# Ledger of designs, part 16: VHH binders against p53848r504to814

Target 1, 311 residues: p53848r504to814
Amino acid sequence: TYIMAIFNATPDSFSDGGEHFADIESQLNDIIKLCKDALYLHESVIIDVGGCSTRPNSIQASEEEEIRRSIPLIKAIRESTELPQDKVILSIDTYRSNVAKEAIKVGVDIINDISGGLFDSNMFAVIAENPEICYILSHTRGDISTMNRLAHYENFALGDSIQQEFVHNTDIQQLDDLKDKTVLIRNVGQEIGERYIKAIDNGVKRWQILIDPGLGFAKTWKQNLQIIRHIPILKNYSFTMNSNNSQVYVNLRNMPVLLGPSRKKFIGHITKDVDAKQRDFATGAVVASCIGFGSDMVRVHDVKNCSKSIK

## First folded at step 4 (VHH)

Design za7 (framework vhh_ozoralizumab_d1)
Fold by ESMFold2-Fast, scan of step 4:
Structure za7 (fold): chain B 311 residues (1-311), chain A 120 residues (1-120)
Amino acid sequence: as target 1 above (311 residues)
Amino acid sequence: EVQLVESGGGLVQPGGSLRLSCAASGFTFSSYDMYWVRQAPGKGLEWVSEISPSGGSTKYPDSVKGRFTISRDNAKNTLYLQMNSLRPEDTAVYYCVKDLYYEGSSFDPRGQGTLVTVSS
């Protein structure tokens, strides 16, 4: 299981109280410490650099400002002699294709796109041009200002366009037995599958793609818990659909899955604890559950506490 | 603990103006984006404005754009909402909110709110 540590290079993303935007030298020192802490417990670490907040209804930095915040930092990380470069994987949290292009030029390995290509139609072309790059395809609905109002998963998202559904090679082998209990994860899987097919049609390769069901994006706290529990269904899910007068087989089986439960409100609902620092401990317990249900990567704010939960 | 105290509401005629204030304590105010949300009688919460930590960036929905202005004084730990050209449909309890990081179909206001009534 990989650990993806969040580093916010944006003043709009101060979730834990006293954190402030720092100069590049100070930020690099923070990242070096974070990497050393993670590598004490793991063979590698992924650092996810965010230059623009993707929180629901947050103020969006301009593309130029996002580049200013993130790209020099990524370059500084790659040029650091204090880091074992073969053990540090770099990700950028961006939905903008031009930001992704600049990040790739300075040595990023992963593009973490909360929108799954919805917010920028050129994203898939950038990923396709760079087959060495990993792309995290995340599930959401609407845009940053509207996504919290779109958490209705009572009917199939793709309706009658879905012809057949399959769940393979798990203890959950008969979809019919679970039909009423799995509408949420099936809707999410179908919407991910639609984005996946569009990425493939644009030249992105299957081996480039990790999927993220998007905990906290267009979902209630109860729905986030249902998604975590049903990761095995998502990892074993395939379906057929009609597209352009042909039948298309969409296979999500065995794709790597990333989950980001760190410090989300739904942890506060479980513990009745709204303090973000107390949620760090609770996040460790949720991360252990994510791993137990088949998550291949977890995205977290507190690497040391979460690393303990995966032992 | 985080505490937000809204004030400045009252009764005003259509076309009038009001300025709301929110006094913040228990966190580093200058490090957070801040929001105003409102709840009209019998309705759900509605976002009405947001502002970056420095105050350099603001955003509004179409329903209030051009009429409302959000601002902040980081030295005083205070958030403001200047409301001009008020309409009967602006009648609501107004809340200031720290950081909309919360999931679900509703905002989580931290304060008690301040009532704005727009009526002739």
Scores: ipSAE 0.000, ipTM 0.131, lowest interface PAE 16.5, mean pLDDT 71

Design za8 (framework vhh_ozoralizumab_d1)
Fold by ESMFold2-Fast, scan of step 4:
Structure za8 (fold): chain B 311 residues (1-311), chain A 120 residues (1-120)
Amino acid sequence: as target 1 above (311 residues)
Amino acid sequence: EVQLVESGGGLVQPGGSLRLSCAASGFTFSSYDMYWVRQAPGKGLEWVSEISPSGGSTKYPDSVKGRFTISRDNAKNTLYLQMNSLRPEDTAVYYCVKDLWYEGSSFDPRGQGTLVTVSS
């Protein structure tokens, strides 16, 4: 299991006792400490740098501001002699193709795209031009401001274009018996599959793609739990669909899966923890569940607590 | 039924101050992160401030950091935004929001909001 640690290169935060100001040197030092903590328990670590918040209802920084926040930091990380470069994998959390282009130039390994290419039509072309780059194709609906209103999955089982579904080691009768309980994961898989085919059609290679079912994006807290429990279905899922007067086979089986349950609102709702620090304990339990159900990578805010859960 | 009622907006001169309030009901206020967002005329929504359930952690964008302070009174189910050193570009309708991932988005429908106009 790989650990992907979140590092927000967003505006300074106010805390009890004063304000914190982050410059490149300060941020680099924080990343060095984070890497050393993770590498104490793991052979490698992935750092996911975000220059713009992708949280539901968040307001977006401009492309130029996102570049200003993230690209110099990524460059500084790659140029650091304090880090074991062969053990540090760099990801950028962006849905913007121009930001992805700049990040690739300065040494990122992964583009983490919450939108699965929905928010920027040029994204897949950028990924296709760089076959050494890994792309995380995440599931969402709508946009940052509307996604939480689009969490209605239970009212449909198959999209209009979907012809046939398969779940490896599960016959059709068993799938039908579970139809009402698996509508959510099947719909998520179908929508991921549609974006996957679009990526492949634009030249992206299957080996570049990890899938992320998007915990907390266009999903209620109960739906997030159901997705975690149904990861084995997603990892064994394939289907056929009609597209441009032809039948297309979409195979999601055995694709690596990333889950980011860290400090999502649904964890706070379930536990009723009074703040994000208390959610770290609950997040550890959810991370253990994600791994148990087949997650290949987990995206977390608190590496120490999550690393202990993985042991 | 979740209810959020914003108040405290008005006309103020550049450099002035205003305190916004949001009265919350219909949910366990102390269990949720709360946010202030604003929408200037003809512009999109802009996140202004965030506060944790306990009030122990707050966040601000650079555009308002050092000028705005978010706080909450969990005993009164009330959220506040203290706005100092106001600028013409702060003119907007301000909304108190809760992420309703378990019930849908708090984005739309929003409460009525409270209008802040910064003008001489």
Scores: ipSAE 0.000, ipTM 0.125, lowest interface PAE 17.1, mean pLDDT 72

Design za9 (framework vhh_ozoralizumab_d1)
Fold by ESMFold2-Fast, scan of step 4:
Structure za9 (fold): chain B 311 residues (1-311), chain A 120 residues (1-120)
Amino acid sequence: as target 1 above (311 residues)
Amino acid sequence: EVQLVESGGGLVQPGGSLRLSCAASGFTFSSYDMYWVRQAPGKGLEWVSEISPSGGSTKYPDSVKGRFTISRDNAKNTLYLQMNSLRPEDTAVYYCVKDFDYEGSSFDPRGQGTLVTVSS
């Protein structure tokens, strides 16, 4: 299980109280400390740098501002002699293809795209042109301003195009309980699968892709809990669909899954621990559940509590 | 259905104090994080304080820490902001904000706000 540590280079970050929005030297020192702490317990660490808030209804920074916030920091991290470069994996949290291009030039290893290519149609072309880059394909609906209105998962968006569904190579129509109780995770899986096929059709390779069901994006707190419980279904999900007058087999089985439950408000609804720092303890318990249910990577604010839950 | 009504603003001299109130209706007040945010003339929205549903946890940016105190009365569905040692830079329209059912801390003021002017 890999740990991906969040570093927000955005002003007004409520998950971190804006504590990391400072000059480059100060931010680099914070990252060095975070990496040294993580590398006491792990052979490597993944740092996920965010230059633009993806929180529902947040004001989006311009592409130029996102680049100003994130790219110089990524460059400084890669040029640092204080970091064991072979043990630091660097990710950028962006849905913009031009930001991804700039980050790749300065040494990022992973593009973490909350939109799964929905917000920028050129993203898949950028990933395809860089086969050494890993891409996190996340699930959401609509855009930052509308996703809260789209958390309705009773009807399947791919509808008539879906021909057959499988879990563990078992036809789901033969599994009465799974058919009725898994509508949410199957909607998410089908929509991820549709984006996955579009990425592959654009030249992205399967080995580049990690999937993220998108906890907190176009989902209520109860739906986030359902997704965590049903990770094993997502990791064993496949289906056939008609696309461009051809039948396509969409296989999500055995793809790496990333989950980001860290300090999410749905944890506060369960435990009533609404202070983000107190949520770190509760987040550890949720992270343990995510790993127990099959998550291959977890995205967290507090590496120490996450490391304890991983053991 | 959600309604938030801010009050308590006014003109005050530097070093003075004001107490803002927010009357909430249309939702289960005791189940949500509540925020105070402000907008100074010609500036964007700025987060000022956050309080947990029970009132047991509060957060402040360094700009107001030690001077402002957020509190709530769940029996009266009312949120408060006690502002002490006010400075000219605290001049702004202050808004009460309910957290969403979905993940995220967004500045989405729905009330009219209350104007605080700090001037000699």
Scores: ipSAE 0.000, ipTM 0.165, lowest interface PAE 13.2, mean pLDDT 76

Design zb1 (framework vhh_ozoralizumab_d1)
Fold by ESMFold2-Fast, scan of step 4:
Structure zb1 (fold): chain B 311 residues (1-311), chain A 120 residues (1-120)
Amino acid sequence: as target 1 above (311 residues)
Amino acid sequence: EVQLVESGGGLVQPGGSLRLSCAASGFTFSSYDMYWVRQAPGKGLEWVSEISPSGGSTKYPDSVKGRFTISRDNAKNTLYLQMNSLRPEDTAVYYCVKDLTSEGYSFDPRGQGTLVTVSS
């Protein structure tokens, strides 16, 4: 399992993100310490640098400001002689294609896009032009201001084009009980599949893509828990659709899955924790569940406590 | 490098049966999911069946479910498709497939295929 440590360079967070909104040398020192701590327990670490908050209803930094916050820092990390560069993987948390382009120029390895290309139609072209780059295709609906209203999931396919669904070797249409209990994960899988097809059609390669079902985005707290328990279904999900005179087979089976439950409000709802930092203990337990259900990568604020859970 | 050779097709009456075979070489056959796809005259590729590496798990579209059975013999590096209750609309060139294209949403038939004609 890979660990992805969050480094939030925005003032929009009162926990780690606010503490990390400092000069570049100070931020680099924080990242060096974070990497050393993670590498004590793991063979590699992924650092996910965020220059713009993706929190629902947050005020979005301009593209120029996002670049100013994130790109010099990524460059400094890659140029550091204090880090074992072959063990440090760099990710940028952005939905903007121009930010992704700049990050790639300075040595980022992963583009972590909460929108799955929905917020910026040029994103897939950037990823396609850089086949060495990994892309995290996350599930959401609408935009940052509307996504929480769009948490209604129905027992229907994406339009009339979907012909048949499969889970493992079982036709989901023939399992009424499973069908009713898996509406959410099937809708999420179908919507991820739609974005997957568009990415591939734009030249992105399957081996570049990790999928993220988007905990906390267009989902209620109960739905977030259902997604975690249904990761095995997502990892064994496929469906077919007709495209004029040919059939498209959308196969999500065995794609790597990332989950980011760290300090999300749904954990606080269950435990009644109000402070994001105070949710680290509960987050560790949820992270263990994510791994137990088949998550290949976890995105976390507290590396030490979460690393203990994923050993 | 990867070679897939389909055989077993032919002319059959509606309601008849045929068993297709696919001889695989150039890869570790027992480690991969295998597929059967077909292309009817004037149409694109259509997925017909899927089988797991061990043969313990199979999938079919509604159009052939209950009539077609996919199986494999890993010791012989051979994939099979047993086709029963054949219909005129099953007329197509059948291909065995190891993988999707690099794009990940279309099948990549490597062999010449085997023609199945269902006609009175």
Scores: ipSAE 0.010, ipTM 0.495, lowest interface PAE 9.5, mean pLDDT 76

Design zb2 (framework vhh_ozoralizumab_d1)
Fold by ESMFold2-Fast, scan of step 4:
Structure zb2 (fold): chain B 311 residues (1-311), chain A 120 residues (1-120)
Amino acid sequence: as target 1 above (311 residues)
Amino acid sequence: EVQLVESGGGLVQPGGSLRLSCAASGFTFSSYDMYWVRQAPGKGLEWVSEISPSGGSTKYPDSVKGRFTISRDNAKNTLYLQMNSLRPEDTAVYYCVKDLWDEGYSFDPRGQGTLVTVSS
């Protein structure tokens, strides 16, 4: 299992718009400590640098500002002699193709796109032009302003374009028996599959893609729990659909899966905790469950406490 | 270089049977899931069957379930499809395919395929 540590390269909630933004040297020192803590328990660590908040309903930084916040930091990390470069993997959390292009130039390994290419139609072309880059294709609906209003999966019926579904490495009869309980994960898998088709059509290769079902994005806290329990279904899911005169087979089976349960509101609902700091402790138990259900990568805020549970 | 050579197709009457074979080379056959897919005239590719590396797990779409049986012989690097109770709508070119982790959203048949015609 890989650990992906979140590092927000955004102004804290008390800053006045740049004057009080942490400098590159201070941010690098924080990242060095984070890496040392993770590498004490793991053979490698992934650092996910976010220059723009993807929090639902947040105000978005401009593309220029996102570049200013994230690109110099990624460059500083790659140039650091205090980090074992062979053990540090760099990811950038962005849905913007121009930001992704700049990050690739300075040595990022992964583009973590919460929108699965929905927010920027040029994203897949950038990924296709860089076959050494890994792309995290995440599930959401709508945009940052509307996603929480689109969390209705309860009475889903397969769309007219979907011909047949399969859950591999399990009895197909189980899908029929559990149909009402699996509507959410099937919906998520189908929508991920549609974005996957678009990526492949634009030249992205399957080996570049890791999927993220998007805990907390267009989903309620109960739905987040259902997704975690049904990771094995997602990792063994395929379906056929009509596209023009062709039957298209969409195979999500055995694709690497990333889960980011860290500090999501649904953790508080599970544990009855209301404080984010206490939820970080409880998240360790949820992370262990995610790994048990088949997550290949976990995205966390508190590496130290979560890492001790992963090994 | 991955090579897949299909054989065993032919003309058969409705209700008849055929057994297809696929000879594989250029990869470690026993390490991959294998599939049969077909393409009817004027149609796109349709998935027909799947088998796990060990042969312990198989899957079929409802259109062929109970009529077709996929199997493999890892010692001979050969994949089989036993087709029973054939129907006119089973008329197609049949291809075997390796698990295509590296390619697109559709199956990529590497061989020439084998034609199955079901006609009275």
Scores: ipSAE 0.000, ipTM 0.306, lowest interface PAE 13.2, mean pLDDT 74

Design zb3 (framework vhh_ozoralizumab_d1)
Fold by ESMFold2-Fast, scan of step 4:
Structure zb3 (fold): chain B 311 residues (1-311), chain A 120 residues (1-120)
Amino acid sequence: as target 1 above (311 residues)
Amino acid sequence: EVQLVESGGGLVQPGGSLRLSCAASGFTFSSYDMYWVRQAPGKGLEWVSEISPSGGSTYYPDSVKGRFTISRDNAKNTLYLQMNSLRPEDTAVYYCVKDLTSEGWSFDPRGQGTLVTVSS
C-alpha cells in the first residue's frame, strides 16, 4: 500500500494540526520530517503538494499565485540532499494544466486532479505529452462552488449512453439484485469511466491513470462511507456505452484506487464534532478499512497515526 | 512483440454456426484476460466477449449472450469463439484483443481479423 502525505503550500493553509508555514525553507523542513517519519516504516512515500485549496466552496488562488507557491517548493524538495530521492515520489494537487506543465518541468511524478479534467480542458493534452507521468483521475460534479449541491445519486438512471454494466470477481455477483444499494458507486464508476475514455481519446495511456472516487467532493458523509465499503465494486467494474457511432467497452477493473479519507468532515460526524487533530485516530481506523476493501493508495494529513494502521 | 492471428471466418447462412480461433504469441497468454471484438461494415468496434486468464469466468453483452461462447486453451496459446444461431447483424470483421487500451478506444486490435458474413 502507498502512503500519500498531504502538504498544503498556501500561506493560509493548515497542515499537521493547524500549523502555518511562512517560507519555503520552513515548508521543506516539515516535508523532510514527514518523509523521514514515513520512510522509517515504508520503502517509499508520496508527497502531495497543494498550492491552491480544493475544498468545496473555497476561494481559488490565481494560477500565478498557485505556481509561485508550489513550483519553487517542488524544486526545493527535488534538490534536497536530506532526502533519499529514489524513495520520495512527488505529486502536485492541481486542476490547472499550466500548473501541471510547470510542475513536470521541476520533477513532479504525479498530477493529482480533483476534477478528472473537468475544470481545465487542456489537462489531458499535458498528461498525454508526458507518458512517464502518473495522473490521478478523481470524481466530482459541477465546480468548486456547486459540487456540494450535486450530491444526489438516488435518482439514478443509466442514461442514453450506458448500455450494460458488469461487476466481476466480487462478493457482489448479482448486480441486478443489488441495484438499489449500489446506485452511488455505479454512478461514480460510470462518470469516472466517461472521464477515462475522454483521457484515452486525448492520448493519455491507461498505465498513467489511477482513479480516485473523490471522498468529500459532491458527496455527503454517508455517501463517503458507502464508497469505502464498495471499493471492491469499483475495482471490478466495467460497462459498455455508446461513443459517437460505436459501442465502447469501459473497463475500470484492476486500476489502482486512491482514497483520501484523512480529516474529512464525515469523520467529524462519526466522532461527534471532535476537533480535526483528535479525529486523526478515527482516520486511522477508516484507512485500515480502505486497505481492507482494496485501496492501493491512501492520502493522509497525519502520517504517524495512519502508519500505525497500515504499516 | 505481441502477435494475434485470427481465423475461422467465412460465409454462413442465418441460423448457422462458425468457430473462430486466435493464435497468440509474444506474451504469457495464460496471464491475461482475452477479448473478442467485432467491427460491422460502416460501424465502429463492438465488444463481443471476455474470458478470464484461467477460463473460469466469461462475459457477454446481451446481443450475443446465449448464442456465442468464448473459450481458451492455454497450453496451445489459442482463444476461441463458438458462434451459434448466427444473424445477418453478426456480419463483421472479428478481432481477438489482449490490451484494453487504445488511442480513442478501449481496445486495440493487433491482427488482421477474420471476416464473418451472414447472408442467405
Scores: ipSAE 0.005, ipTM 0.452, lowest interface PAE 9.7, mean pLDDT 75

Design zb4 (framework vhh_ozoralizumab_d1)
Fold by ESMFold2-Fast, scan of step 4:
Structure zb4 (fold): chain B 311 residues (1-311), chain A 120 residues (1-120)
Amino acid sequence: as target 1 above (311 residues)
Amino acid sequence: EVQLVESGGGLVQPGGSLRLSCAASGFTFSSYDMYWVRQAPGKGLEWVSEISPSGGSTKYPDSVKGRFTISRDNAKNTLYLQMNSLRPEDTAVYYCVKDLTTEWYSFDPRGQGTLVTVSS
């Protein structure tokens, strides 16, 4: 199982002295320590660098500020002689194609896009131009300001463009029995599949794509638990749909799945923990459940506590 | 535990002034950039002002530039927003925020905010 460690890029700026990244060396040292700790327990580590908040209702940093926060740090990580470069995988958490383009130039391996290409129509073209790059296609609805108001998944069993659906490695009678309980994961899978087809139509290759059902984005805390429980359905899901006046078969079977339950508000609902750091203990138990249900990658804040739960 | 408590909002007439305060605890206040953001009825969050850890650097969007002034007292762990020449469109709940991040709850906790109503 891969561990993806979250690192928020916090620039130390002095407006009177101009823009500069006073904290890059400090941030790099933190990342080096994190990598060494993770590599003691794992064969590789993924560092997910974020320069802009993607949380619901957050204010968005400008593209220029996002680049200023993240790109020099990624470059410093790749230039570090203190890191075993063959064991450190770099990801950037961005929904902006221009940020992705700059990150690729300085050695990022993964583009982690919360929007699945919804927020920037040029994203898929950038990914297609760089077939060595992995892309995390995440599920959400609406935009940053509206996504949490769009958590209603029970009105409809099958999307308008979807013609037939299948859950593999399961009895068809069992599928019928579970249908009422699986509307959420099936709708998430259908919406992921629609974005997947758009990516493929733009030249992105299937082997570039990892899927993320988007815990915490356009979902209630109970829905997040349902998604975790139903990962096996997502990993065995396929359907047919209309695309460009043709019927297309969308096969999500065996695609790698990333889950990021770390410190999300729904952990606090289960444990009554309010402080995010205090939720790390409970997050370890949820991470273990994610892996048990088939998650291929987990995105975490506290690598040490989560690594203990996984190992 | 990070705590941010906003205060100072109220009803004011157009052209009036208000001073908002934010009492911070549970972190090293003097080490973080601080922000004021607001949410008008039926709208998303809007950035209002930014201040560096030392207070020597400030930034504003054009919508409030020249009218609002952000400041901080690191000895008292308090952030301020001086609002002058208030307009009806400034009506919103105002929040103070420490350093923006990619994770909602972990790095960017908010208080309940303080309501500012600009109306005749």
Scores: ipSAE 0.000, ipTM 0.116, lowest interface PAE 19.6, mean pLDDT 73

Design zb5 (framework vhh_ozoralizumab_d1)
Fold by ESMFold2-Fast, scan of step 4:
Structure zb5 (fold): chain B 311 residues (1-311), chain A 120 residues (1-120)
Amino acid sequence: as target 1 above (311 residues)
Amino acid sequence: EVQLVESGGGLVQPGGSLRLSCAASGFTFSSYDMYWVRQAPGKGLEWVSEISPSGGYTKYPDSVKGRFTISRDNAKNTLYLQMNSLRPEDTAVYYCVKDLTDEGFSFDPRGQGTLVTVSS
C-alpha cells in the first residue's frame, strides 16, 4: 500500500496559516521532514501538492495564483539534494489543465484531479500527450459550489443507458445480492466509468489511470462510510452502457484505488466528542479499514499514525 | 438549507470589546468544527479562530491570540467570538464558517457577515 502525503500550499489552510504561504524555503523544509518521516517506515513516499483548495464551497485561487504557489515548490523539491529523488513521487492536486501542463514540465509524476476531467475539458488531452504521467480520476458531481447539493444517490446515475452490470470474484457475496444497499457504490462506479471512457476516447491509456471514489466530494459522512465498506465491489465492477451511438464495455476491475479518509469530518461523527487533533488516532483506524477492504493507496495528513496502521 | 447569521458588529474605540454571535441552522451544529474568518477592506479572507465540536479544542493565529476567544453553545446552535483589546487592524467584516463536507480545512462564508469598525 502506498502512502500519499498531503501538502497544502494555500492560505485557506487553517493548519498551515502563514507558515507555508509563498515561502518556498520553509515549505521545502517541511516537505523534507515529511519525507524523512515517511521513508523511515516505507520504501517510497508520494507527496500531493495542492496550490488551490478543492474542498467543496472553498474560495478558488486563480490559475496564476495556483501556479505561483505550486510550480516553484515542485521545482524546488525536484532540485533538492536533501531528498532521495528515486524514492519521492510527486503529485499535484489540480483540476486545471494549464496547471497540470506546467507541473509536468517541472517533474511531477501524478496529476490528482478531483473532478475526473469535469471542471476542465482539456485535462484529458494533456494527460494523453504525456503517457509517462499517472492520472487520478476522482468522482464528484457538479462543481465546487454545487457538489454539496448533489449527494442524492437514490436513483441510478446513468438511468437506462446502463445495459448490464457485473460484480466479479468478490468475497462479499452477501453484498452482491443486496442491490438496495449497493446503489451508492454502483452509481459512483458508473459515473467513474463514464469519465474513464471519455479519458480513453481522448487518448489516455488505462495503465495511466488510478480511480478515487472521492470521499467527501458530493457525499455525506454516512455515504463515505458506505463507500469504504464497498471498495471490493468497485474493484470488481464492470458494466455496459450506450456511449454516443455505440455500446461500450466499462471494466473497472483491478484498477488501482486511492482513498483519502485522513482527518475528514465523518471520522468525528463516528468518534463522538473527539477534537480535531485527536482524530489522527481515529484516522489510523479508518486507514487500516480502507487497506483491509482493498485500497491500493491512502491519502493522509499525518503519515506517522497512518504508517503504524499499515505496518 | 445551511444558514449562518452573524451579528454583534459595530463601531468601537481602540482598546474596546465586542462579542459576535452566529446563529446556525440547517445542519447538526454539534457535529462540526466551526470557524471565524474576516475580510478587511481591500484584503483577502483571513482565518481568525477555530473550535472543535465539543468546544474542548480551540486554535488562533498569533495576530489575535490572547485577545480573542471562540466559544459555542450547542444547545442553542450558536457560535461566539469574544473580542478584547481591539485594534484598528481588526476592522473587517466577520463571518462564521462551517464546511459543508467532511474534508479538512476550507472556508466559504455563507452569511452576510457582521461589520466591525475600530476607530476613534
Scores: ipSAE 0.000, ipTM 0.139, lowest interface PAE 16.4, mean pLDDT 73

